# VHH binders against FAS-associated factor 2 (Faf2): the designs that were tried, part 30

Target 1, 346 residues: FAS-associated factor 2 (Faf2), of Rattus norvegicus (Rat) (q5bk32)
Amino acid sequence: MLPFRFTYYTILDIFRFALRFIRPDPRSRVTDPVGDIVSFMHSFEEKYGRAHPVFYQGTYSQALSDAKRELRFLLVYLHGDDHQDSDEFCRNALCAPEVISLINSRMLFWACSTNKPEGYRVSQALRENTYPFLAMIMLKDRRMTVVGRLEGLIQPDDLINQLTFIMDANQTYLVSERLEREERNQTQVLRQQQDEAYLASLRADQEKERKKREERERKRRKEEEVQQQKLAEERRRQNLQEEKERKLECLPPEPSPDDPDSVKIIFKLPNDSRVERRFHFSQSLTVIHDFLFSLKESPEKFQIEANFPRRVLPCVPSEEWPNPPTLQEAGLSHTEVLFVQDLTDE
Below, E stands for the ipSAE of ESMFold2; O stands for the ipSAE of OpenDDE; V2 stands for 0.75 times the mean of E and O plus 0.25 times the DockQ between their complexes.

## First folded at step 17 (VHH; framework vhh_7yz9_2)

Design s5 (from t6 with T28E A33Y; at its last look DockQ between E and O 0.73; V2 from the best seeds 0.00; counts 0 for: pae E 3.7 > 2, unsure alone 64.1 < 65)
Fold by ESMFold2, look of step 18:
Structure s5 (fold): chain B 346 residues (1-346), chain A 123 residues (1-123)
Amino acid sequence: as target 1 above (346 residues)
Amino acid sequence: QWQLVESGGGLVQAGGSLRLSCTASGFEFDDYYMGWYRQTAGNEREWVAFITDSGSTTYADSVKGRFTISRDNAKNTVYLQMNSLKPEDTAVYYCAADYEKYTDLGEYLMDYWGQGTPVTVSS
């Protein structure tokens, strides 16, 4: 009783403890999936010969992705190394010339042993019941879908018939999906073209606005420059008028007509008017210039010319005459006629 | 042309939370299925979560109850809210998109992939 009960709990405890150390199937961790495919291909050729369907050289995930992208059927073969029917199937059915031709022309063909990690992973996903095992996969209604399963030994003629039946039953779905993909692509291209056209129009508008802004600024600067020029000329004219008034106030008085050193000068102005004034022989010629400058009707720039002999009088300091002479030194008579020449626009 | 840009990764203590974001452009986001994947050094990418165009979600067993995937179609953005983080969650997280439904063939077939955002969960 007690000894039996004790051994019962002890045996169960040992069993439960041992179950904690059971490791997952070593095939659960895929480390070299492409190597598993290549290894299967080499083993296949060693056992069955080199005349066989073209194997997809890539992982199961890559084969699924390519079938989806290209809208093709994918045939998946899972090889059971230890199953009694595997050798006959590979040798007699899979390597039959008509089967090879069908598989090579109509579908992608992925194959692996379930004893390899990659093949075992696919076995856990597809959950085959026996060998040989084939699954046909395609994109159907926006979903990668197993559309046919063949399990157990099959003769080559029956294999061809079954694969052809599966493909014929599902071909319309692939055609429909191909048309829908083209429609989506065209819609996306049109949207991209509309976005690019909008950006181009926006850039063109920005260019027009930039040019318009630059033209307004250029016009504003020109208007500013014209305004400044007008203001400067008005100020210059005003300064000139003030200078004329100052010179008038500083003129020496006109000598008496009975002064023996008096000189009467008649000036002929550029507007054909005449002005008379008496000067003293001892005065510098600059007083003549200052007198004429003080007249409102005289030019801004002028020179003074005598007639006997015809000559320009040095009434303003120049390089030739740094210190203008007196009226006497210039040889003027008691009565003179002098001509005023306008030099204003020189 | 198309683009998926992940953000929100970083360093977090065990038990903490992070929210990953992935912004999409160059395809009609509303019609696409979205997913999150992760990869540790020297291993294949592992599926984490998936959300359909209609909003149905599925999760890997290792993250069920801790992670939540969601989408905001107005912002073209998918999110992964990661709660109760463990050191085992340390990986580079990738955003992915596909128009076609994934299947129960042991594979998740995604056409568009982001560059990834690293997440580190310290012990």
Scores: ipSAE 0.276, ipTM 0.682, lowest interface PAE 3.7, mean pLDDT 84
Fold by OpenDDE, look of step 17:
Structure s5 (fold): chain B 346 residues (1-346), chain A 123 residues (1-123)
Amino acid sequence: as target 1 above (346 residues)
Amino acid sequence: QWQLVESGGGLVQAGGSLRLSCTASGFEFDDYYMGWYRQTAGNEREWVAFITDSGSTTYADSVKGRFTISRDNAKNTVYLQMNSLKPEDTAVYYCAADYEKYTDLGEYLMDYWGQGTPVTVSS
């Protein structure tokens, strides 16, 4: 029966090949790979029962990715629906309790029918010769690689032995990959830390420079303010002096001592100095104020006080006295002593 | 977290040139193989060019002689110089990084993928 089967499959393959020239294989377009896997799983369970290895729930690509990421073995099963040995393999070997246990414990298991587009695609990649077809895939030397291929009907015990052998033979490589991955991770972490430290240092330097600039600016501003204040004060003093000079220039001439209408006033200044000058009775108290103001030794702000009776002389125009009284009106005698009070600090 | 950021895509006339850049972060760039892929609407992603960690380059037949892949490890950047562009080159171009050596398992198992940059070549 062997020659007939071989011939049949060969003829079928040739026929399929010929048909490819006529009609594109509908399996060539994978539109729903997940659907293909799910469909196969359901078909499998309907036919062989639910006691089977855990099927990877995803595409072939996803299975490979997970196997790579997790550094696990991936067992790929391609089911040939039309192959005579497929049923026997699935019932007797793949669904054997010991096989199920082995597969579930030590590897990911991805399976699909080659009649499904996803399975067909994988078949084109793995290029199986016969069924059942199993491929063990793992990451080895930075490469996802088929490390074992099992083709044809196999008994449960033999399957276990072969799978175990493949895994054991390649265990060292898995360990190596794990170590390498760990080293890479460590290196990456160190680099990141270095970069962060550098950036932090840079930021710190920048901040320091910023602060220095701010401080310089602050100092500059303070100096400018001080200079401005000095200038302002100088200007004030100059203005005051000019005003004093102006007042002095505008003073009426001093009456003669022989003038019967004159008043001799002795001003007692806050500094205990005395200044005397004559004024005319008809003159306004503003004149005596102006006279005192024009003196260098006079306070900037002052009032003039008489002692008999004690009173402040209204020498400056005010709301009460818009026109200051004359010396006569103020009740001054021919000789008066007036006291100048400094109001500068008030 | 790892990141691949593509740039340089855009509209170009047939016969023109573009230079794509992909800047990588979050992984040891120097140790990774870098690749460019492209995808058109409704089609599968296809491999365009590949550069190894050592600087060896491989190109798809469709772009051979026209495209040049290069890398600057100091900048964590991979480039794709595209010359003599054709309308058929219109696609979204993806940068990818993989620590694994290129294998022929029927899948591209790249560790990291960029978001893609569109390239449109007008006739």
Scores: ipSAE 0.518, ipTM 0.831, lowest interface PAE 1.1, mean pLDDT 89
ESMFold2, look of step 17: ipSAE 0.238; ipTM 0.665
ESMFold2 (binder alone), look of step 17: mean pLDDT 81; pTM 0.820
ESMFold2 (binder alone), look of step 18: mean pLDDT 80; pTM 0.818
OpenDDE, look of step 18: ipSAE 0.353; ipTM 0.751

Design s6 (at its last look DockQ between E and O 0.09; V2 from the best seeds 0.00; counts 0 for: pae E 16.4 > 2, placed apart)
Fold by OpenDDE, look of step 17:
Structure s6 (fold): chain B 346 residues (1-346), chain A 122 residues (1-122)
Amino acid sequence: as target 1 above (346 residues)
Amino acid sequence: QWQLVESGGGLVQAGGSLRLSCTASGFTFDDYYMGWYRQTAGNEREWVAFITSGGSTTYADSVKGRFTISRDNAKNTVYLQMNSLKPEDTAVYYCAADYEEYDLGEYLFDYWGQGTPVTVSS
């Protein structure tokens, strides 16, 4: 029966090949791979019952991805719906309790009919020769690789033995791959740490530079402020001097000692110095204030006091005296001693 | 987190040239195989070029002699120099990174970029 089956499949393949030239295989377009898998699962359960290995719920690509990620074996079953041995295999071998237990415990299991577009696509990749078709796939030496192929009808015990053999033969490679991944991860973590450290260093340097700049700026500003204050003070002094000179220039001439209408005033300054000058009785108290103001030794702010009676002379215009009184009006005698009080600190 | 960022796509006239760049972050770039894929609307993603960690390059037949893949490990960047562009080269180009060498006919790359569009006008 073997030669006939072989010939039949060969002829079928040739025919399929020939048909590809005439009509594109409708299975060539995978539009709903998940639907294909779900459909197959339902069909399988309808035919063979619910006691079967756990079907991977996803596309072939997803199954491969998970097998890769988890470093697990992936058993791929391609179901040939029209093949005479498919039913027997599924009923007697695949759904055997021991087989179910083995598959569920040690590998992922992906299955699809080759009549479904997803299954057909996978069949094109794996290139099965006959059915039932099983392929064991794992990550080996940085490659997803088929490490075992089982084709044709197989008994449950033989299936278990073959699968176990394949897994045992390749267990060392899985271990090695795990170690490699761990090493790679460690290297990555180290690199990340280095990068972070570098960035932190860079930030620290930048911050230092920023602070230095700020400090320089602060110093510069302080220096500028000091200079401005000095200039302002110089200007103030200059203005004061100019004002004194102006007052001096504007002073009436000093009356003669023989002038009966003159008053001799002796000013006692805060520094205990004495200055004397004559004024006219008709002159305003502002004149005596201006005279004192024009003196180099006079305080910037001062008031003039008389002792008999003790009083502050209103020599500066005020709200009460918008026009300061004359010396006569102020009640000064022909000779007066006036005291200059410094108000600069007030 | 890993990231692949493509750049350099755009509009170009037939016979023109483009250079695509893909910058990688978040994984050990030096150890990975890098590849370029392209996808047109309604079609499956197709492989264009691949470069190993050692610098060995492989090209799809459709782009052989016209495209050059290269990598700069210091910059974590893979490049695709595309010369003599044809309208048929119009696609979204994707950068991919894979630690493994063989994908059993599936695109099982660890990382994928978001893609950069290339349009070649006639």
Scores: ipSAE 0.284, ipTM 0.709, lowest interface PAE 1.7, mean pLDDT 87
Fold by ESMFold2, look of step 17:
Structure s6 (fold): chain B 346 residues (1-346), chain A 122 residues (1-122)
Amino acid sequence: as target 1 above (346 residues)
Amino acid sequence: QWQLVESGGGLVQAGGSLRLSCTASGFTFDDYYMGWYRQTAGNEREWVAFITSGGSTTYADSVKGRFTISRDNAKNTVYLQMNSLKPEDTAVYYCAADYEEYDLGEYLFDYWGQGTPVTVSS
């Protein structure tokens, strides 16, 4: 949450919008308000000399804004070019050394002729009754307020006394506003620090929750994988058992013991158990493999050996024996002992 | 909850007069600059008049000398007295409030009413 950043830019945008409507659209008749101020300053120096109070070089609105921002008094002088007292006031009062010192040290000073467009606009705002005219303006009760008006010819000592009186009577309002601004600044700094700490805490909490969710998902996926492996192994075992049953059903019948072409074979399994079965000499060795495969006790993979001499019987098709031979072709006797070797791997 | 409620609009003949009122609630009216604006459909709102919290007034060139803005802080109401009305004054009129700026740039926000229509017939 960044309330200061949002509020600050929103407030500035509102101020800029409101200021536009206080001052007329610049698409009206072309004016040069700063030029009006500079023109007055030059005219003043030509008529009265260069020893004068420092003029604020900007529009009336700019002077008001600076006085408000800096918590300073703004002295506004409206010059009546045609008034009989204007020259004496400028020569004897405004240019007096003590008046210059007072104005330069304690206030902003804005001046313009009422014959210029900018001066006329300020005249309409301040509504002076006669010349020479001075107004003292300051921030009071959250508003830029005219706190003193001086109209008519005044001598320099009286001017100093009147300006000093107005400032002294109103200085406590500026002190109060400075205190309020300091409180707001300290409160805003604390709120900004708290907002920054809250956002950092929120991001830390979000990261913790994301990590918890990732761990749950990782665990769930691992458990699912293990379960699928178990199911696949169970299916493999079931398929093997079904195949053993199919082979058992497809075995040729066991020959009678009286059959002159019968072969009795004793099988020794890897678990040292013994199984006997008769076969016919004309049968393929694959019948021997199928018989052993059909036994529940048999390994998943095995080979069949005869001993003395030791040899592996080709009971399953291979590269060397595409067609396994018959029992007769393999040289088996009427009674034979064969060994089953487990070939099962992990 | 803040509100600005305009009233006093209607139909009037050219050369006639109307007085618009705007009553505020839900904020400290005395500290606000108040303004009147007007708008026709499809156009940007046009500023008409403005009054500061201290009572200083400013007007658009098109209404100077004919319109007067005033305020009654006890009733939380701003008024627009509209005299010598012209057909060009036909619009929806809006009341607005702007908070007075502090040196820290602390403004609260901009409030607008729902508007009151004014029609000036020939």
Scores: ipSAE 0.000, ipTM 0.138, lowest interface PAE 16.4, mean pLDDT 79
ESMFold2 (binder alone), look of step 17: mean pLDDT 79; pTM 0.797

## First folded at step 18 (VHH; framework vhh_7yz9_2)

Design g1 (from t4 with T28E D30S; at its last look DockQ between E and O 0.19; V2 from the best seeds 0.00; counts 0 for: pae O 4.7 > 2, placed apart)
Fold by OpenDDE, look of step 18:
Structure g1 (fold): chain B 346 residues (1-346), chain A 123 residues (1-123)
Amino acid sequence: as target 1 above (346 residues)
Amino acid sequence: QWQLVESGGGLVQAGGSLRLSCTASGFEFSDYYMGWYRQTAGNEREWVAFITSGGSTTYADSVKGRFTISRDNAKNTVYLQMNSLKPEDTAVYYCAADYEEYTDLGEYLMDYWGQGTPVTVSS
């Protein structure tokens, strides 16, 4: 009877193999891996109750990533729905309080049915031989590695012992990795602090330079202002001098002392100096003003006053006198003393 | 807590261009390899491009010459410039990060994953 069984199994295997070529296993396409996991969790709780290890809430890839990142053990359970030992394992071993406590405290736990596309995919990767199937995965030598496999029905005590053994055997690697990461982190923090300190120093230097520039600019502006004021004053003085010279050049010739139509005027200046000059009676009072203005010792602004009677002579065109009167019209005598009053400070 | 947030996905015509961005937070970005993956409905996630912490880039054959991956460490952001897009490029694109010392460029070994951004290329 032995040859018939062998032939039957071989033929069945060939048929299964051939069928795989004809109809792609619908489980080969993972369309909703999260849905697969959630569905399994729900089915599991319905069948075995809510007292179970905490299921990782994510895809197999996410579980691996978190295990890697956190340097934790990942226990992977692949559930064979059609296998006779699956129910017993789940009820008696996986959901045992001591097992739950161990798993929850020391490892991440990811589980899925192999009838679901996500579970099937993981099954293809881990290549289980029988059920129940457990794999312990951890980061070892910079790679996520299966460090233990448990296949077949197992009792709670034995499960605890086996899992503990696997973890203990590999604990040194995890500790080493943690230390390395910590060292790296410390180094990074130090670097960051150094960088921050450098940036702060740089900012301080920049601010210092900015202030220096501002101060230089302020000084430059002040110097420029002073220079401009000096130039303006010089120009004003030059213009005044030119104007005096122009007035001097435009003065009529001085009449002869023998000219009967001439007036001798003695001007008393604010500095108590006296200047005398002759003018014609027919000349405008503007001429005497121009004469005084042309003198270097004369104020910039002045008025001419007569004492008898005391009056200010209208020597400059005004609204009242657009044409200043002649010396004769102003009532000046052949000899006259006039007083020059300085109005520069008014 | 670490986070990868993708952006820039959308609808584009065949032959068009799109730029995806992924912003990282909660880890030292400069020490990580960054990668882009894509997944179509019913298919496995496939690798598209990687960039090392040093800026070295690698591309899948299907996107070589059309896509460019780049990174800005100051902004904690990785980019995928996609040019000459084809209908076949339609997928959800995922950003992933892996610590450089431990990276094996394998999907299962990536430390962090984004939620994905959809890209649809219309014919």
Scores: ipSAE 0.024, ipTM 0.510, lowest interface PAE 4.7, mean pLDDT 86
Fold by ESMFold2, look of step 18:
Structure g1 (fold): chain B 346 residues (1-346), chain A 123 residues (1-123)
Amino acid sequence: as target 1 above (346 residues)
Amino acid sequence: QWQLVESGGGLVQAGGSLRLSCTASGFEFSDYYMGWYRQTAGNEREWVAFITSGGSTTYADSVKGRFTISRDNAKNTVYLQMNSLKPEDTAVYYCAADYEEYTDLGEYLMDYWGQGTPVTVSS
């Protein structure tokens, strides 16, 4: 004789489970996960009042991420809207003042109805079997891990004891992870500092090499400029010598001493040397300048002065004397002493 | 500071291949788990492949047999070899890294993300 009650519930449970496999659950598509959370919070407060543990305001993924990042316990509550024990659990256990105080002080608290897509998705991920459902999650051994499950109705004192036991049994793993993260952070900071120091040294070496190249190029340009100045001066000296030779070739012949229009001129050069040459009274004073210019010892720029009366002879065309006069027009006598003044520095 | 830099994306005809690379700096690469994700416009980011610090690999069903994830710890680089590409593979591909392993709670929680490299597969 088999108990009818046992057989009936077992058969019904198998049938209920089998029907779930045939008919896809419409909650499998999450479209507004934040809305699901907010909707639950609102419904919870309408049914059970505002005295409750502080709800995490965000998705399950966000709550997991924050618990991982902050190394905190995460308590997940899955609410079965239609389960007979849900109301008693919420009113008598979750909203008990001591439970509220424990949850608020020690953990993040995420809650959702499994009638909503976000809550249903979490119920599948956490392999929920029945209501009320609580799971404690923390980072353990490099992995977010369920470290405690509480399924079924539980009284507030037992809830406190179970949550405290789970946390106390696992607190050392969180302490160890905090120490390991600090060591990793210190290593990463040191590595960054070493990399920055290496790059700074490399940049400094590159700047030194660039400055050396610029200094070498500046010196090369300076030396080239000096060389060009030397070449230009050599060209100028050569051109001057060629002009002196041309003027010498073009000088009119020296008149005979027997020529009655001959003028004998003694030139006193700046170097105290003396040069004599005869000219013709009809010749322009430019012949005197050209003769003196043709001398190797003459200054590049000079003027010619006569004494008694003292005057500068206009031997080169100028604004004052566009057409230099003849020796006769300038009043020179048959014998003259003229002085050559060096003007090359003026 | 940490950095993940993807490269190797581009335009490829269906049936073609691409090799994505992601170079890491600022953390000890050999200790980290690496992954590839992809995202199309207006959709949530989708996991593609994961490789553990020890070299074990896992792939999304949509890419199994076509994509291969690998890592070269000496070069701080993770690779995604994508063969037999389909137009459905068109997305921006992201490299991701995390010190913590895949969460058996239905989530991939990655702390470090690259800026992405676009891949376009034409029909």
Scores: ipSAE 0.381, ipTM 0.725, lowest interface PAE 2.5, mean pLDDT 84
ESMFold2 (binder alone), look of step 18: mean pLDDT 81; pTM 0.816

Design g2 (from t4 with G54S; at its last look DockQ between E and O 0.27; V2 from the best seeds 0.00; counts 0 for: pae E 2.5 > 2)
Fold by ESMFold2, look of step 18:
Structure g2 (fold): chain B 346 residues (1-346), chain A 123 residues (1-123)
Amino acid sequence: as target 1 above (346 residues)
Amino acid sequence: QWQLVESGGGLVQAGGSLRLSCTASGFTFDDYYMGWYRQTAGNEREWVAFITSSGSTTYADSVKGRFTISRDNAKNTVYLQMNSLKPEDTAVYYCAADYEEYTDLGEYLMDYWGQGTPVTVSS
């Protein structure tokens, strides 16, 4: 796994970026800490062979961070190039097959020469007394801690025993730390869930109020539409009644029964009632329509039919009859039966 | 959801004083280790000061005796009092937090960071 670094840079403005290109003395790195690790690995393989523990490829800081994050042991080896025991340790102890297997299976392994800048910096931090030097580091009680130090020449069987002893003595602390991390994570998840549930409840309440407002507004609109339709229908009825009354007042008087030009007409209405009225032969058929329109029982729209011969009388101006004829011109006799046909639904 | 918010930066003459504040939210402040870092343009961040959850303090050699880190757990706030300021103290100052500590190993590594507050010391 790749090590995670948490070095952060502030986002740079274009002006600040451009100013850096004008600087007379730009800063540069003198050392390459990763290069120090890689150079040690190459030197190690040249001197001692390719059969060795897997080296952590990264800085000491990266190795510490990974050991903390993964809750693993970190074994740190500081190589004293000039020490007489270093070659013996590397060849006979560190490269022993059982040591390689132990290190590879149970820990991270970081190594560097103290003659290199990165190795020297770690030497100043760990303050070894002699070589070869090993330190075992782990997270203990919230602190990355050296839990074992091995200094001086050691045989491979003793190295295995000592590393195993250090790890076995401290393994329960790593288990405890894993449990504590899970507890902290669960508390944070619970707080996040509670916060999200509260916000969801608030959003649900706001949505319910929005829907109530929308439903109330829809009901008000529907109620107003119904009332508008009701008022419009009542006004239409009132206008119709007023027109009927106006026509009644404008009708010509009914002729006397003894008038020789009098026409008695019996109207059969759609409700099977009948109405009689006398008209004058000289009157326009429009008088018939106006009389029938003035009746309360008459349909709003109607036409007038004669039965012999069967025909519709032109009692209102139309395209065929712009000027309706007189009763005489329409061929009506002194006594007629006319039928009123309801057209209201057509 | 956690935040670290710095304040108190600005322009100060050499030899002057400035007090930075960092207010934490979204985590249990009392349990965390707090620190201050600074960064000049084109360079990596430099550690300045560290304070443990129990109040123990550690300082970079460049600021010892001039800077003081402190915390007020009741206000979820960490402070950096900067006295006898020098032009080389000019930087963006960052507040940082971590649950774990590295101090005896020569490292001061932090997982959580603020947005930074600029400090300029004129001379």
Scores: ipSAE 0.336, ipTM 0.711, lowest interface PAE 2.5, mean pLDDT 83
Fold by OpenDDE, look of step 18:
Structure g2 (fold): chain B 346 residues (1-346), chain A 123 residues (1-123)
Amino acid sequence: as target 1 above (346 residues)
Amino acid sequence: QWQLVESGGGLVQAGGSLRLSCTASGFTFDDYYMGWYRQTAGNEREWVAFITSSGSTTYADSVKGRFTISRDNAKNTVYLQMNSLKPEDTAVYYCAADYEEYTDLGEYLMDYWGQGTPVTVSS
């Protein structure tokens, strides 16, 4: 009977191989890995009851990721639905209270049927030879690695012993990984602190430079303002001087002392100085104003007053006197004393 | 806190080129392996390129000869130069970092992931 079984299995394997070439295995495309896992869990509970190790609630990838992150052992179970030993294993070994306790306390547990696309995908990666199939995975030497494989029917006590042995043999590596991670974390924290300190220093320096620039700019602006004021004052003085000179140049010639139509005017200035000049009776009062204005010692703004009778002479065009009167019209005599009043501070 | 920020994605014509950048912060970049992944709508994330801390590079067959992964440790940045782009390259591209060495357990586990940058190649 031995040769017939061998031939049958060989032919079946060849047929399966040939069929793989004709129809892509529908399990080759994982479309709903979470659904596959959930489906398996339900099927498992229906068949074997609710007393089982805690199934990892996620994909194979997620289980690996969590095992890596948490530095835990991951036990992977691949269920062969069509294999004769699968039921016995699940009922007698996997669901044994001592086994449940061991798995739940010391490792993550991920399981799926190889008839589901997710389980099939994992089976292609782990390359099981027979069922039941268990693989222990952990982070070792900076690599996620299968550190133990259990294939075939196994009794509860033996399962416990083998799993314990695998874990104990690899415990030192987990400890080393934890230490390494801690060192890395410490280094990272230190670097972060250094970077923060550097940035803070840089910001402080930048702020200092900004303030210096602002101060310089403020000083520059003040200096510019002062210079502009000086220039403006100089221009004002220059213009005033030019105006005085212009008035002087435009003055009529002084009449002769023998001219019967001339008036001698003595001007008393605010500084108690006296200036005298002759004018013609026919000349406008503007001429005497221009004469006084042209003097260096005269105020910038002034009015001319007569004492007898006391009056301010209308020497500058105003709304009341758009054309200032002549000296004659103003009632001046042949000799007159006029007083100059400074109005610069008014 | 660690961060990976991708940039450089966008629209490009078939046959064109793009350069993706990923800037890392919050971890020791020099010690990490860096990788690029891509994902299309409704599909699983697939590995595209990988570069070790020493600068050794590996490429998926689908991008070999067209894509180049590189890194600048001084800038904490990994790059993906994509040349001769095809419509099939349209995907969201993700930057990833891992301290551990590459292991073939049927999964590529990375410690850190960026938010992704979209690349669209028009026909």
Scores: ipSAE 0.425, ipTM 0.794, lowest interface PAE 1.3, mean pLDDT 88
ESMFold2 (binder alone), look of step 18: mean pLDDT 80; pTM 0.804

